# VH-VL binders against B9 domain-containing protein 2 (B9d2): the designs that were tried, part 2

Target 1, 175 residues: B9 domain-containing protein 2 (B9d2), of Mus musculus (Mouse) (q3uk10)
Amino acid sequence: MAEVHVIGQIIGATGFSESSLFCKWGIHTGAAWKLLSGVREGQTQVDTPQIGDMAYWSHPIDLHFATKGLQGWPRLHLQVWSQDSFGRCQLAGYGFCHVPSSPGTHQLDCPTWRPLGSWREQLARAFVGGGPQLLHADTIYSGADRYRLHTAAGGTVHLGIGLLLRHFDRYGVEC

## First folded at step 3 (VH-VL; framework fv_greziprubart)

Design Ga7 (from G7a with heavy chain Y103W)
Fold by ESMFold2-Fast, scan of step 3:
Structure Ga7 (fold): chain C 175 residues (1-175), chain A 123 residues (1-123), chain B 112 residues (1-112)
Amino acid sequence: as target 1 above (175 residues)
Amino acid sequence: EMQLVESGGGLVQPGGSLRLSCAASGFTFTDHYMQWVRQAPGKGPEWVGLIRNKADSYTTQYAASVKGRFTISRDDSKNSVYLQMNSLKTEDTAVYYCARDEWGDYVHAFDIWGQGVLVTVSS
Amino acid sequence: DIVMTQSPLSLPVTPGEPASISCRSSQSLLYSNGYNYIDWYLQKPGQSPQLLIYLGSYRASGVPDRFSGSGSGTDFTLKISRVEAEDVGVYFCMQGLETPLTFGQGTKLEIK
């Protein structure tokens, strides 16, 4: 069995006009990847940056997977949410990026996109209503070109991700 | 013991319908894609279709020869996968196997097979 | 669709001798991750197929080390180093790179 440790943090975010920000995250893998320790999803605390400054979360990620090979390599899905002065939450940006495949420590900048019009309302309902809805989550995670039709560039989420590979010699990957 | 047991085969007239069932035991059924493969008399195996696991939203794919006529479904609470066959043709005559796909889209490897059930379509 | 072609179709072998079966694909099965998406299956008389090899060269659980798979791209080989009576049956290659998944015609291994 080959093992993959994804260890690091969601550092923060820049380029968002909204004031109070938090981040929901999830890790998605191919069907052959088994989570041995950690949690596949989480949420940061709210941070209120000064206008134009970075929101800081320093939120830890620590995941240990078992896999038979390289297909279905992990990717991070990120949702940046804003909270207004009345406690109302709305989606400020959605993004995804692939976890690096090379061992070591990596700096990642994950650009986000913002849903416009009714797409914004639909996405907010999917994630606020007690977790991702199965069919709606699949459509979002598909990465289909049609999702670009009603979106605008959002801010960027910054991550520091360490990758540690063990026992890959049996599966065609050197560690 | 890990096993798959098929049922529901038989003789049916062209244009008829038949539903095959495949019951799994001895492993965590919910984690696996399930495959249907058929083998006509004296010929090699032909892939019929697949159904993905819960993590991949139970999506299905079919060979062109059966698309629109056959439907694959599953019930994880019963550890079972099903093949609904409609508008049957004489060329659908075959032994039908269900098979477990150990690693799904990541690596298709059919590591457990059912015993097979004969479907004969004749007038 | 990817077409899988096996040779020979019939392979008589004396027990204890080696056997070699070839499989050719109509397009490369080598994926960007460096793996060849080909499986080998054995169907013994009156039985269901059983998995021998996956990803070109990896033996399935319980498969003896006398079985080995090799090749890359479009040309693949299954080798049996010392054929035993229990190895009689029809061998099939399968590509797992894209749907529809497709099998070769089969190679029938018989004892001389």
Scores: ipSAE 0.000, ipTM 0.461, lowest interface PAE 18.9, mean pLDDT 80

Design Ga8 (from G7a with heavy chain G104Y)
Fold by ESMFold2-Fast, scan of step 3:
Structure Ga8 (fold): chain C 175 residues (1-175), chain A 123 residues (1-123), chain B 112 residues (1-112)
Amino acid sequence: as target 1 above (175 residues)
Amino acid sequence: EMQLVESGGGLVQPGGSLRLSCAASGFTFTDHYMQWVRQAPGKGPEWVGLIRNKADSYTTQYAASVKGRFTISRDDSKNSVYLQMNSLKTEDTAVYYCARDEYYDYVHAFDIWGQGVLVTVSS
Amino acid sequence: DIVMTQSPLSLPVTPGEPASISCRSSQSLLYSNGYNYIDWYLQKPGQSPQLLIYLGSYRASGVPDRFSGSGSGTDFTLKISRVEAEDVGVYFCMQGLETPLTFGQGTKLEIK
């Protein structure tokens, strides 16, 4: 059994129209992966930046996994939410990124997208209900040309992720 | 272990029919779109068609070269997807693969492929 | 239909040297969500295709970090930083934006 220690932070986000932002996150792995310490999901504090267009969270991530194989490598799912002056929340973007497979420290940029129309509400409900999942409906495309969701480009979430790998020589990974 | 296993291939004469099966294991089959891809001898892969999941009403799409002759179906209770091939032509000779479309989890890629099954249409 | 064109079609490489494969699409693969819907697959001799890169630049599970994908819109590149003997096979790009889904012609990577 190989072990993966993921240590880092969700640094912040740029490119969002709203100024008061927070991020919900979840880590998804294949069935052979077991979380030994840490939690599979969390939420940052709300940040209202006064300088530039960057929201800063510096939200720590510290996860320790055991795995029997390289299938189902960890993916981080992200939802960026905005909060208005009355405390009402609205989804600003959804994205995902793979945890790097190389040891050391990595800087990642995770692009997000905004669901449009009814898909916006559906995606928000999917995350609240136990993690991000896409519930497809007959309206996922405009005819036969596309089978993708109706979405728009959103901002970018920035992460600093460090990896420590143990016993990965068994799976052909160089440390 | 997540895997796909195709079966039902063989030799048929032009104008004949074959039904291919693809059995899935190790993942929640009902959540995924499933794809059929073929590869003629010495050529690259060619998309044949897809079938969506239950949430999208099991709708199907086909490449123009097979539309009207091939039908894709699935049985979620058996974790299986099928390709019914009618009015076979010599140019349908290929190794046929089923593949999982990771649409369910936003990957939108063919992340799991079967081993392939040979279909030979010979006159 | 979106046409995918690869170059080169044949790529002889000395082990340990880098390799680069180009893929061009007849229309933009950049979707409104900011992702490029292009995947890269490797087919080793006698085997099924296997996913290497999805959505332009994301490495599939178990794929070594010597593989990387880049590009946006209509021009994409798959790079191997140091070619190893096990990397021999045919590499295909695929667009996943619109049906019919379409593959490039393939690039055969061979050891010199």
Scores: ipSAE 0.005, ipTM 0.536, lowest interface PAE 10.5, mean pLDDT 80

Design Ga9 (from G7a with heavy chain Y106W, light chain Y31W)
Fold by ESMFold2-Fast, scan of step 3:
Structure Ga9 (fold): chain C 175 residues (1-175), chain A 123 residues (1-123), chain B 112 residues (1-112)
Amino acid sequence: as target 1 above (175 residues)
Amino acid sequence: EMQLVESGGGLVQPGGSLRLSCAASGFTFTDHYMQWVRQAPGKGPEWVGLIRNKADSYTTQYAASVKGRFTISRDDSKNSVYLQMNSLKTEDTAVYYCARDEYGDWVHAFDIWGQGVLVTVSS
Amino acid sequence: DIVMTQSPLSLPVTPGEPASISCRSSQSLLWSNGYNYIDWYLQKPGQSPQLLIYLGSYRASGVPDRFSGSGSGTDFTLKISRVEAEDVGVYFCMQGLETPLTFGQGTKLEIK
């Protein structure tokens, strides 16, 4: 059995044309992974950077997992939302990235996709609802070539993630 | 720095088999689709196939010229993608590149390429 | 399959002069989202291809602003506003709209 400690932060985002940004996130793992401490999902506060600047959230992530194998390694799902001056929210980008599998500290850039038309609404619903909605998002994303053509490249979310790996038996001390 | 390094090329007889490896470093390999592209001597690039990331269930697609003979696989724990080539023909002689697909199905932009590995199929 | 056709096949150019390369697709690469699914790559002598432009007009990271992509539907152009010696090599367009992904036959840019 191994234990995996993911500690770090969602630092911020660049490359978005929208000004007031926040990020919803969730960690997804295979069925053999058990969360020992922390929460699987969260949301940053809204940040309104000056024109041309990075949006900063400095949102902490601190998760402790137990797993019997390396299959189903954790991945981070992200939704970047914009909020206008009237408080209306719009999805600015959807993305995902895998948590690094090597011990130590890592800087991670998670590119996003900007859904367009009806696919934009479907992707937003698929992520926010969790469970079956997430599977629907994955189906849209991995569907036939023509389904994906209703998206565009978006901005990038930046993360600083530390990884600690431990085995509690004689076969792996801090590996 | 972000790198892809291919290995496993060489000379093989027609009908033979060869396995190419591509080792990635400097980026989160598990997030990206990986592509195989080949280039015959004096010719332009020809797409060989792709393998999607874990989120897309590691699904594969192939060019008709290699379908049924070539298999793409990956091992995310080793940051590596592989091309198993069976029933090789003289027409398969080429430099083989692996490439990272920055956005996958949403865009297809091959932003990082390996150095290439030569495969020669000759009797 | 979508066929990509480039012209010219050979393009001699004097350093400092502009250069223009054409690529035509056998079917439209413009999708309902308003993007053209075409990339441009440069292969310098003895090197691997490198990405210059994706989605018709977006420059890849580190690519100088003297490179630009334009066009829509089936007719596309890569322009170099001011050719430098380091730009020599073979330029390829690629359609990313559907599999199999297909490349043009290439345009060799040569310095006079």
Scores: ipSAE 0.000, ipTM 0.483, lowest interface PAE 13.9, mean pLDDT 80

